# Miniprotein binders against q56419: the designs that were tried, part 186

Target 1, 326 residues: q56419
Amino acid sequence: MEGRTLEEVQEEVFKRHGVLVPKKELEDLAKALEEAGLLLTEKVEARLKEEEEKLKRERPMRLAGLSYPEGEREARAFLEAFRASYPGEGEEARVLLMPHLEPSRVPEVYGAALAALEKTPPPERIYLVGVAHRPLKEKAAALPVPFQTPFGPALPDLPALQALDALLPFELFNTPLAFREEHSLELPLFFLKGRFPEARVLPLLVARRSPELGEALKVVLRDFPGLLVLAVDLSHVGPRFGDTPLTRTLAEEARRRDLGFLERLAEGEPEAALAFLGANPTRIDGVEVVASLLPLLRERKGKVLAHRLDLEAPTLSAVGAGTLVL
Below, E stands for the ipSAE of ESMFold2; O stands for the ipSAE of OpenDDE; V2 stands for 0.75 times the mean of E and O plus 0.25 times the DockQ between their complexes.

## First folded at step 14 (miniprotein)

Design ig18 (at its last look DockQ between E and O 0.94; V2 from the best seeds 0.81)
Fold by OpenDDE base, look of step 14:
Structure ig18 (fold): chain B 326 residues (1-326), chain A 108 residues (1-108)
Amino acid sequence: as target 1 above (326 residues)
Amino acid sequence: GDLIERLEELAEEVIRYLKEHGEEELAREIEEQIKDIIEALKSGDTESAIEILTELAETIARVLHRLGAPEELVQKVAILIFDIAKALGMSPRQIYEIAKRFARAIER
């Protein structure tokens, strides 16, 4: 690790913690960290470089066969099943807020998104704004390459991406490796590509609130009209996130925060939605995305189509998901 | 050197496609415009190069769209155009203008 020998690490651990970790355990840990890409070895660096070079051409599927079917026929059946899980009708979306959680956890929420998409005229382009679960070099990033899906590649809108880059005070095309495994784009994109096979995509990630992004996108959307999609989850509560096991009180607070956030967004009051969360004690995932997109969310009235707080029983934790149309 | 190579690549891709589709006159016009860009660059007239590229980008986009060019080719051409635009040191406004014109030219 960082040029240190296993022996030096062993000595440091012993000095700091008074524990002599066997060399074999350190070797196994180093191997595991290398395999996980957490150890910057020459091999890991070479692999990362190779993957970065591949990402100049395309973003391959990572969750095919895991979160959704790899085959097109099966993928279409998957979409139909998810749509069927939501008994309601959708509304036309100009802005769609939808989850990026594992689809099997919140099928009706994705079903609500599909219902909205059924009422939405096919856009020429989709602005897909996800959450960066990995660090970005800048506040936001884009990957201007085809994203593979079971329905064929989601092609980038290169002109619109370049227009957006031109209006930003930073390089938009940064941190390509952050997109490699980013599920906040891949999962929503499956549903979006399945519904709108001909739409070009602007795959965007937000790591930190960027008012500049919202202002730039407001200009770009005027000249390059399209569907804006916020791929965000809501509350994250329980032991996985540093809380006590889920209780009725904690679940009620998470739901209150989620619904209070979504309702204020539905009223066209995104600043009020953010203010309502305050310090965000239930860790709503989409805060930085919404904070970046304020100019696009102001005065837009809409409807909350679905909400779920999904329990992950093995960890007694829960994640909120919602679908909002504006 | 890298900029000229990208211009030549753009020329090759577009001219080849146009010739294959019977657009020989337009292929010659595009070839001439790319030569003019290269000459402008060699003379240090970056402003002229930017102006020619801006018009050329729109023309190429429009023609590819009209001919029903494969999306892969359209994407490749777009990449090359914006790489060239950046390499020319085009301002944000100039890049935005190319993007806007290109997008309108390929609008469905």
Scores: ipSAE 0.802, ipTM 0.918, lowest interface PAE 0.5, mean pLDDT 91
Fold by ESMFold2, look of step 14:
Parts: sequence; structure tokens; C-alpha cells
Structure ig18 (fold): chain B 326 residues (1-326), chain A 108 residues (1-108)
Amino acid sequence: as target 1 above (326 residues)
Amino acid sequence: GDLIERLEELAEEVIRYLKEHGEEELAREIEEQIKDIIEALKSGDTESAIEILTELAETIARVLHRLGAPEELVQKVAILIFDIAKALGMSPRQIYEIAKRFARAIER
């Protein structure tokens, strides 16, 4: 009954249907609907509060049995199959860019990441930076709890997380529910935990670019050395993403944008990589993460190990994924 | 109130662990430091509590690491230390320093 009186509703019903509904009956119906809505919102709020409290203790697997095997033995075999899908050799990484797209869609891209990890000395900790797919209360967030994996729990690096929080102008531990279903952390973590079972993790999300995060991480990484991982996808083109259907021309443009972005990052020129994208017409997923982490990416030269623009034929859409070592 | 209860509970677990591993003298020393922090928290003497917490954080982390304590216990200790640090109103610089000391003490 937004913007109308009960008398106006009553008159409209009479005009349209020839029946006069007593005002009392309309009032009773409105009250009943309001009460039902209040009960539903209270139930939803109670469930969300319960889930939030659980996430303050641990983050359970959400994609086991869907994107990767639930059992440890099967998970190890799965990991090795992905490595085998990339025939090349990796290079040592201080910074690794890898996807968070469904692994079965880009197996050689994840395989390239595994090849890089084979050449990388086991780190004390991993700074895992994903893309928030749900709103955060701040520009960035962390969840300082164990993340469950088939290889055992990935333990948080609590001292490094607290040091990072201390340097930020906002509370870092601000949106536990945003981590509940966040695949941009869970999917890369499967591969990272499988290769570095003893490394602690800083699970970080970026919603909007934060220069403060990059400056704080530069300080924290100096005192708490580790592997920096940008868990980001590249171009998103086609109707699934609010775009026109994929054409050969759009696909070639997306690939060109992906590779141009990665190549400029590989030259140690992250500002040039962002400038190359302009308005980002192919919706490269990683721009807010890269824009946040500029101080950590400058002057780091490296190599693009793999790239794939994965076609979704039924939806006439595509998503780009890449592996970059710096 | 609640923070003091949490500190007392964890202290009992840590002290028991130390005694079971033959560190009776060190367990008494740490128990004394924890009692001093509790008294400072109750009296509102935050300056004293901050000094004691800073030294305790490094000491307890170093001892637990040396003894090969389970990661679960180390995690519980870390959580409580940082909760106390925030409750005492420690500056960002002070919290960062505790984090560095704790990390150095528990790293391989």
C-alpha cells in the first residue's frame, strides 16, 4: 500500500470488480502481511548471525565434491593431474598471479601456477588476495581463522594479520559473512595448501581499490616475508556479464587486453598495465587488486606462463585466466 | 570481566602444559606475569599492563615454540594476546611491535 490510502484501494477494487471490500478487512490483511514479513526477517537475521559466529572460528570448505575432491588422497591425485596439464617448467615467484575461475575450465593455467610453486622455496606465509564477490564494509577485509581444505586446515598468520590491521585506517576484520562463499580464496587455496602444507595464510579480499592496503602490505611484507598471490581472473565478456554476445572480434580484443595487461605487469609497470585497460571494456577482474597493490608490483619483472580465454558456448560468453610470475 | 576470565582459563592451560614438560620454574614466572596483568586490568593501570603484556607475549611464544607446542595452543595464545592489547588501548605502533616479537619467537 505504498503511496495510497485504504480508501483509495477500496475505491479502485470497487471500480474494477464491483465489490466493496470493507476497510477493516483491508486493514487486517495489511497487518497480517506486515507481521509475516517481520517474522521472516527475524528468522533470516538469526540464521545470518549464527553463520557469522561460525565464521569467527573457521571457514569450512564449500566447493569440496563440486570443484575439487573432498578426500585427501583424491585431492592429491587431482592436484597432480592439474600439474600434468601444463607441460612447461615454472619459475620462482615472489609474486604469483593465478585465477580463481572453476579449475576444470582452465586446467593448464592452474598447472602453470603449480609449476611456479615447484620452483618457489616454501614460504613462511602466503598473502592470498582475492576479489570480493559480496559487499565488504570497507575497501578490503580479512578473516583470521583456519580455512579448511582436503589437505588439512590452512592456519591463519595471526601476527602478520594483526600487524596489517594495525597499519590500516579501518578495521581489517570487518565482514566475516563475505568469506562464507568466496571462491576467489577457496579455489586458489586448494592448490597453494596442497603445495605448501606448512605455510600460514593471510586470506584477504579487495572490494574497492585501497592504496592504504598496498602501503601497509609493503611494510608488513618486509617484516613478515612471504609469497604474495593475486587470485584474480581476467576479461569477462558476453551476455553472462551484461554484454553483447561473443563475436570473434570481441574474443580477440579480450585476449589482447588480457595479454597486454599481464605483459605490462611482467615488465614491472603496474600503472602502465592499468592505463592500458582504459575504461576496462572487457571487464578484467583483477584491476582493483592490482590498483591496491601498486607498491608491491612496481619494478618486479617476470614472465607470463599461461593464458586462456575460456569459451562458454551456450551463453556466448568467455572468461580469461592467466598465470604470471614476478 | 570476560577478558580476565579468558586470560585465567588460557593461563591455566599454558601453565599446565609447561609443568607437564618439565618447565616448573618458567611456569611459575609466567603465572606471576599473568597475575600482574590481571591486577593491572582490574585496577585500570593500563601503562603497567602494556609493559607486562609486551614482554609476556614474546616470552610465552618463545617457550611454546621451543617445546614444540601444538599449533592450536599457539593460536589460542595469539588470539588472547591481541585481544588484550586492543582492550588496553595500545597504539598501532605497540600492537605492530608485539606482532613482530611474537612472530619472531614462533618462526622456524
Scores: ipSAE 0.741, ipTM 0.900, lowest interface PAE 1.0, mean pLDDT 90
ESMFold2 (binder alone), look of step 14: mean pLDDT 83; pTM 0.805

Design ig19 (at its last look DockQ between E and O 0.90; V2 from the best seeds 0.81)
Fold by ESMFold2, look of step 14:
Structure ig19 (fold): chain B 326 residues (1-326), chain A 108 residues (1-108)
Amino acid sequence: as target 1 above (326 residues)
Amino acid sequence: GDLIERLEELAEEVIRYLKEHGEEELAREIEEQIKDIIEALKSGDTESAIEILTELAETIARLLHRLGAPEELLQKVAILIFDVAKALGMSPRQIYEIAKRFARAIER
């Protein structure tokens, strides 16, 4: 009842339908709807609490059978097929930027990430930094539990996570439900766990840029060395994302923005990479992660191994993905 | 409370594991340290317990790792150590130091 009294509702019903509904009946109906709404709220809250408690023990696979095979044998074959889709050689990575886009859309981009991992000494741990697609209570979050994969559980690096939490001005373990469906961790993790089965993981999400996270990670990485992975996508253009219909010109602009961003990161100039995007007219997905991690990206030079702007035919839209080693 | 019960349960599991692997003396020493921490949690006298926990964290991590303990047991130990550290009111710097010692003790 958008600011109306019951009398106003009664009058409006009479004007429209010629029926005078007694005010008491409207009052009873309003009360019943309110009570039913409260009961639905209680059930939803109880269900969410149950899910939250489960996530405090483990994070199950959500995309097995959808984005990758559930069975271990099939998953290993899937992994190797992706490596084969990239014919080049990788380079050793201390920092790896890779996508979280549906793997079948950009197979050679994930293949390039696998090629880089082949050249990378097995790390003790992986700092996996994704993009929060659900709100977080803070700028960033972690979930210190095993993440299930077809290759077995990816175990959390509990000491490193606790060290990181200790350095932050907010509680790091703040939004378990945000991890429930978070593909920006699950999809890259499939490839990372397949190549480094012994590495422990720090599963991290960024919702809004956090300079505090980058400064804390710089300290933690010194004492807890590992591989830093930025699991981010690039341009998002076309009607699905609020643009006019995709044109060749818009696609060329998105590609130019993607490559210009990656190339500046590869030169060790993350501030210049962010400045190059300006208002971010093609909606590159990685900006909040890069802006958070500036202390870890400065003066670190490397190479762009792969890029693809993938057309989403049903929506006439496109999403960019890339592989960068630093 | 709940934390003390969890600590007692984990102590049983760890002690059983150590005895099964021929470490009866170390099992007794660890049992004594855990008892002292439980008493500190109950009494709120935390200063000595913080030092005991710091040394225990490194020692138990190193021992279990050397003996090839199941990764699940090592994870349970880590969780409980940090929960106890917070319950004892350890500072961020102290928690960071425990984390470093634990991580180095289980380094491959």
Scores: ipSAE 0.791, ipTM 0.918, lowest interface PAE 0.7, mean pLDDT 91
Fold by OpenDDE base, look of step 14:
Structure ig19 (fold): chain B 326 residues (1-326), chain A 108 residues (1-108)
Amino acid sequence: as target 1 above (326 residues)
Amino acid sequence: GDLIERLEELAEEVIRYLKEHGEEELAREIEEQIKDIIEALKSGDTESAIEILTELAETIARLLHRLGAPEELLQKVAILIFDVAKALGMSPRQIYEIAKRFARAIER
């Protein structure tokens, strides 16, 4: 296990927990983990290499038939139903903040995003900035390949991606395996591709705040104009995230933080939005993305179109989602 | 070896498309420019190779766009051009310039 001997693991468990696990039990566990593919064996490495080679060509759908329909006709009906779930009208977006949560949990929030997209002229390109839920080699990454959708492939803007890479102090095209199952891109992309079938896409992930990314994108957006999309969730509270079960007090605090964050962004004060969160005790997901994109968010006024704190009843936990237009 | 192979692949893709669309003269001109890049590389004149590639990239993009080339071909050509640009050791500024010109040439 990660270069440690079974004896070293046994000693560590003993030191941490005061329990001497028999070597045989550790061997059985290691074997079970290997069989489960949780250990990096030659077979797992070979499989990962194969998957990485596939990602040089395209990123296949992972959530088709689960989070959204696989068929185009059904996918269009899905979009229409989500748009219908938001009773309001949208506004033209230059920057769109939208969720990446499971769509069925927050339909009206996605509906608000669709409403904004209805008022937005078709962009030539979409800068789609998601959250890396897996480690990246660098602070940010891009995958310069087609992303499969029910509406056909979302094609990368290779010139704009290369321009961005040229302005970054690190290799942008890193950690392709992090994109394989990343839902923070796949879910928003469904809605974006459905609305703007001809738009090229820059699929970007942020793992850690990168001021360099924001400065580079500010230059790139001048020469390569397009729609900027922040695919981020808001507060994560409850037992799944290390809190007590959701209470009225905890929910009110999560909503206060979510809305206070979004409102300050809507006022064109992204630094004030980050400062308002402080240590981020309700774990707003989009903090590192916003912190990376400060140069693009400054002095842009906009409007909060939707917000929801969605309860996951089985875990008594909740996740915040919002739609903001700038 | 890899750089020349990528240039030849770029030539093949573009020349084939142009010939298929009756643009034999343009195909010849593009072929000549790619040969000039290869000759510049063989002579060690990397600067001339970069200059020719920069103008050629824009020209190819504009021609393919004007002829209504499919997006898949534009993508393939872009990949090949940027692979060649990187292999030539182009500076970030030079790569950025190619990217900018290419994008403008294929603007809808």
Scores: ipSAE 0.779, ipTM 0.913, lowest interface PAE 0.5, mean pLDDT 91
ESMFold2 (binder alone), look of step 14: mean pLDDT 80; pTM 0.738

Design ig20 (at its last look DockQ between E and O 0.88; V2 from the best seeds 0.00; counts 0 for: pae E 1.8 > 1.5)
Fold by OpenDDE base, look of step 14:
Structure ig20 (fold): chain B 326 residues (1-326), chain A 108 residues (1-108)
Amino acid sequence: as target 1 above (326 residues)
Amino acid sequence: GDLIERLEELAEEVIRYLKEHGEEELAREIEEQIKDIIEALKSGDTESAIEILTELAETIARVLHRLGAPEELVQKVAILIFDVAKALGMSPRQIYEIAKLFARAIER
């Protein structure tokens, strides 16, 4: 490694490729490279290039067998169980806000999403907008390839994706490696593909608020109608996120912010929802997505179907999740 | 080089499908249009290339829809046309209009 630390290599790869390679992966590569006498950077770059080339064809499942079943039969049973976990009825959605948290943590919230989807006519296409947990080269990105699911591949809507790209002031098809392990798309897509097997998908990630995205999508949705899905989590509180251990006060504040955010969205007041959060001290995950999609959320009335603040006991931290239909 | 290769791939995919479905005359027409685009590109006449590509896209989208072509084929053809359109420097509006054509071609 010619005196470079793993952190320096990670930073260099991040700067060049916009991907944060996990330290463990770098450690494994470093060991392999030490054994091979190769420069860590060259091998990492070669591997990333190979992964980028693979992502030109398809996005494989990463969480199959972990977060959801790999087999179709088991996956269908999984969907039914999640739907059963929500005792209510859904409403037709034109816009669906749903979580991307580990499904087992908030089953009834995903169940509420499924309930809404039951009342929703099968869309021709789904605009699936997730949160980029990795840096993007642009404010937003898309991956125009099939996403693998237990129900078969979720096929991209290439015409609609191209229409969106045409209306954006930046290249939409950027940072393909950011999609490789992005769970904010994979987890919601499982439920969406399971319910709407024939729907094409526009897999979108937002890293930073992009008003341009919302304006472009407003035009695209007129000519290319479909279901808009916001795959976002809510508050992130506790030690994992820089807070003290979860207390009743902290949990109440997180719930207040989550519900206050969702309720204002349900009233068709997305700007008021953002203003209500202010500096976002409980770290609502979906802020940048909502801020990007304001033109699509304005004046749309809806309903909050579910909310949960889920405790991660080992870290005394909690994450909020909600389901909203508009 | 890459642009010509994409046009040749486009020709192969579309012409093969059309011949398989008895559209021999239209296959010849499309082949000629693609040749004309390539010639326009070689001559540096980008404007003519864009015009021919636009007409070609309309023709392809209509015939694929009429024949009930598989979505996979329509998508594959669409991406090739979009790549060519981008490489030619077509305007956002022109690309958007082509996108609408192929969206209709996929509709059932």
Scores: ipSAE 0.652, ipTM 0.866, lowest interface PAE 0.7, mean pLDDT 90
Fold by ESMFold2, look of step 14:
Structure ig20 (fold): chain B 326 residues (1-326), chain A 108 residues (1-108)
Amino acid sequence: as target 1 above (326 residues)
Amino acid sequence: GDLIERLEELAEEVIRYLKEHGEEELAREIEEQIKDIIEALKSGDTESAIEILTELAETIARVLHRLGAPEELVQKVAILIFDVAKALGMSPRQIYEIAKLFARAIER
């Protein structure tokens, strides 16, 4: 009733339609509308709780048929095509940096990751660290459930996740709904599960830099060895990201920032890599992950295998992606 | 109430597996230890419950490893133990050490 009294509504109806609606009928209508509003609120709350409860049991595929094939046979062929798009050989990785950008945009960058995995002994577990695109209750989070893939479920490493949770000053299992559509885990996981079908996974998200996470992971990795994967993108430039239209100068700067960042990481100098970015004028996406994981990146030398700054001509924008082994 | 239910669930999972693999005597010992934890809880003796749970976790992790238990079962049992341990107020370091035992149990 928009702040009107029942008498005002009754009077207006009589003026417009010549019908006197009894005050009781208006009271009944107002009560029914109020009850309907309460039911709608309860239905929204019930749906959110239902989604959260489902995510406490498993995380289903969200991008099958969109970013990668749904069927296992087609998914294996898809992996082979991506590997073929990178003509080089990989190197063994103890730490792998790979993108979470749409795979079809940067096929050789994902192919380089597959080449590195070919040289990497099958790990007992994979620490998969993505970037939270939805808010978390804490600086970081995990979801300790199977993640579905076309290659079968990627099972969580519950003992390692519990060990990590025990060392943090906050509850690690804090925001299940943030995982529902998180592509920064799902897209890299497709490639990792396809190569290492028996590895357990620690699916981790970083929202804000957490030095505590890096220190805890350093301890956990000693007792629960595995492959550390930073699933991060690089520069974001152009109007889609708040810049003027992409120019050759801006694109060259983005590429320079991306490669300078990756090269300093490859020298085992993650603090220097962050300092090189300064205010991060090209919006490299992985900064919070790298800043959180400094103890795991220091003095670890390696090689940049691939980089692309992928251009979006219609939006005059670009996104950088790279593959780094340490 | 809820803690006792979790302990009974733990007993069911472990004892079923042990009996299927001919470890009936060990299954009885584990069932008795779980009953002892429940009795300690009813008496308000949380410290005794923690001590018994710690010994029980070590025993379960070792036997499941020895028997080559399926990874999925070991992890299910481990989460039940972690839930009880947290509810009893075990320290982060005690929980971390239990995690190491169960990680060893699921190693290939």
Scores: ipSAE 0.574, ipTM 0.847, lowest interface PAE 1.8, mean pLDDT 90
ESMFold2 (binder alone), look of step 14: mean pLDDT 85; pTM 0.833

Design ig21 (at its last look DockQ between E and O 0.72; V2 from the best seeds 0.00; counts 0 for: pTM E .794 < .8)
Fold by ESMFold2, look of step 14:
Structure ig21 (fold): chain B 326 residues (1-326), chain A 108 residues (1-108)
Amino acid sequence: as target 1 above (326 residues)
Amino acid sequence: GDLIERLEELAEEVIRYLKEHGEEELAREIEEQIKDIIEALKSGDTESAIEILTELALTIARVLHRLGAPEELVQKVAILIFDVAKALGMSPRQIYEIAKAFARAIER
């Protein structure tokens, strides 16, 4: 019934099929379809609400058996293999930048992160800041629940999360469903929990730059010391991301942008790192996290431990990943 | 309504744990503090309820740390304390200070 009266529908059915359907039957059908649509909407809403309520209790593993082993024994061997893929030594981190790209694509970049963690005293807590791949209701969010890992649950630091929430001009615990499939937290967390099994976690996502988050975190980190982890990827280039097929020139530009960004961060100059990217032509996805966390990155000098621009041969595209300690 | 329910849930969780560990006298003290908060709310004295909750939160954090309570229980109690604090209308600054004090008490 697309703006037609029931009489007009009845006449059209008669013209096309030779059958006169009583107006009452057309009215009953229209009512039944409307009621069925209402019930379907209620079912979808109930299902989404139920998923949201589950996430308010815990965040289960989504990538076990896909990106990392499901069993604890195999997971520990996996961790050791990744460390071995980076033959160098790390450096103590107060701030660690590491990827969230599929680990098998950049094993030595994750290995460099593990090498840094070897040099890092066990923290009381880890501020794990990822990139939201689903919309958030606010600029940033947290999910104050245990995140399951093969090494056991990564428990939230509830007092620190509550202190952070109290300092923000928005509700921090705002979008549980955004965490359901968020690999930018799950993948780095596997490595962090494996190395620091007793550390509590603040699982944070940034969707849009939030200066308020950085200022609040600066206060919270002073009172609740811990390791700050920026779980971000770098350049995204090629057809999967809206470019022409990957060429040597595009790959070299992406690498130059990645390294220039990381090196300026390593100099303690996060504003200069952002300015270096300009319009961000290679789509470094860490910019919103860095822009949020400026107060925590200024004047912190450090070192780039690893970088790879990893080729996606089937899509003729590439993604950059790096490890930076500050 | 919901605030009283949250207060009673907080008391029940802590008292159950204390009773399991032979701390009957401390359980009685906590029951009295919850009763005092409820009395302050009934008289419209939210300021007294906030003051008592602040002291209760620190007492609970200290005793759970002393008894070596499982981290999961500490987290459940923390959730309940902060839910009650928000429902009482505690300011962001007051909530921050309770969070800091609670964290220091359980970290020892």
Scores: ipSAE 0.626, ipTM 0.844, lowest interface PAE 1.4, mean pLDDT 89
Fold by OpenDDE base, look of step 14:
Structure ig21 (fold): chain B 326 residues (1-326), chain A 108 residues (1-108)
Amino acid sequence: as target 1 above (326 residues)
Amino acid sequence: GDLIERLEELAEEVIRYLKEHGEEELAREIEEQIKDIIEALKSGDTESAIEILTELALTIARVLHRLGAPEELVQKVAILIFDVAKALGMSPRQIYEIAKAFARAIER
C-alpha cells in the first residue's frame, strides 16, 4: 500500500481479477497486515533481547559448517590444509596482521598467518582486534565472554579486559549484539584457537579510530603481555563497493595501495601508511584499526608474508587480503 | 538488589572452594567481610563498602593463587568482583590493581 489509497487498490483488484472487493474488507485486511507487522516487530525485538541476554554468557559459532568445519577432527584437517597452501616459512610475531575474509577465498594468506604462528611462542593471551561492520555505541567495544570454536571455547581474559576498560574514557563493554554475527573476530579466532588452545582472548572491535584505545593498550600490554592480532582486510573495489567492474587499472591501483600500506607498516611507520592512503579511495578495511593502534605499531619492523587481491567473479568485485608480521 | 545477589554469589563460590581445601578459618573471615559489605551498602555507606571490597578482592586473588585454584573459578570470581566494583564507582586505579592481582592468580 505504499502511497496508494484503498480506492486505488480496489480499482486495481477489479481491473486484474474482475472482483469488486468491498472497502470494508480491504480496511480489515490493511488492519490485519498492520497488526501482523506490529507483531513481527515485537517478535523481532523480543528475539533480539533474548539474543542479547545469551551473549552475556557466550558467543556461539555462526559460521561453523559454512566457512570452517564444525567438528574438531575436520577442523584440524582444515588448519593443516590451509598451512599447506603457503609454501614459505613464517617468522615470530609480536604483532600479526591477518585477514578476516572468507578463508576459501585467500587460503595462502591464512596459511602465511599459520606459518607465523608456528614460529611464535604460545602467548598467555591474544588481543584480537577486529573491524566492526555494524555500528557501535562507542568507538570500540569488547565482549567479555567465551567464544565458541571447534577446538573448544576461547576463554576471555577478564582481568586484562577490565584493566583495559579502566584506562578508557568510555565503557568498553558496549553493544553486545554487534559481536553476534561479526566475522572479523570469528574467522581469525578459528585459526588462533587451533594453534594456541590454551591462550585467553580479548575480543575487541573498532568502529571508528580511537587513539585512546592504542594508548590504553600500550599500558595494558606492559602489565598483561600477549600477542596482538589485527584482523583486517585491505582494498574493496568494484560494483559491490560503488566502483565500475574490476579492470586491470583498478586492480593495479588496489594492489599498489594494499602493498604500499603493508610495506610502510613493515617499516614501523604506521602514520606514513595512513598518509599514503589519503582519502582511502580503494576502501582499505583496516584503516580505523591501524589508526587506533598507532602507539603499538610505531618503530616495529617486520615483514609482509603474503598478499592477494581476490576476485569475486559474480559481482566483478575484488577484496585485498594480507599477512604481516611485526 | 542486584549488587547484593552478586556478593552472595561471590561468597558462595569462594567459601565453598576454601572449605573444600581445608581453609575453614579464612572462609569464615571472608564470609564476615562480605556480610559487612552488604550491611554497608544497605546503610548507604558506599565508601566503607569500597574499602572492604578492595581489601577483600586482593586477599581472594592471593589465596586463589596460593591454592592453585582452577582458571575457571578465578575468572568467575573476578567477574563478580568487577561487577560490584564498577557498580560502586571504584576508581580506575583501584580496578586496575585488582585486575593485576587476579591476572597473577591465573598465571601458572
Scores: ipSAE 0.629, ipTM 0.859, lowest interface PAE 0.7, mean pLDDT 91
ESMFold2 (binder alone), look of step 14: mean pLDDT 84; pTM 0.817

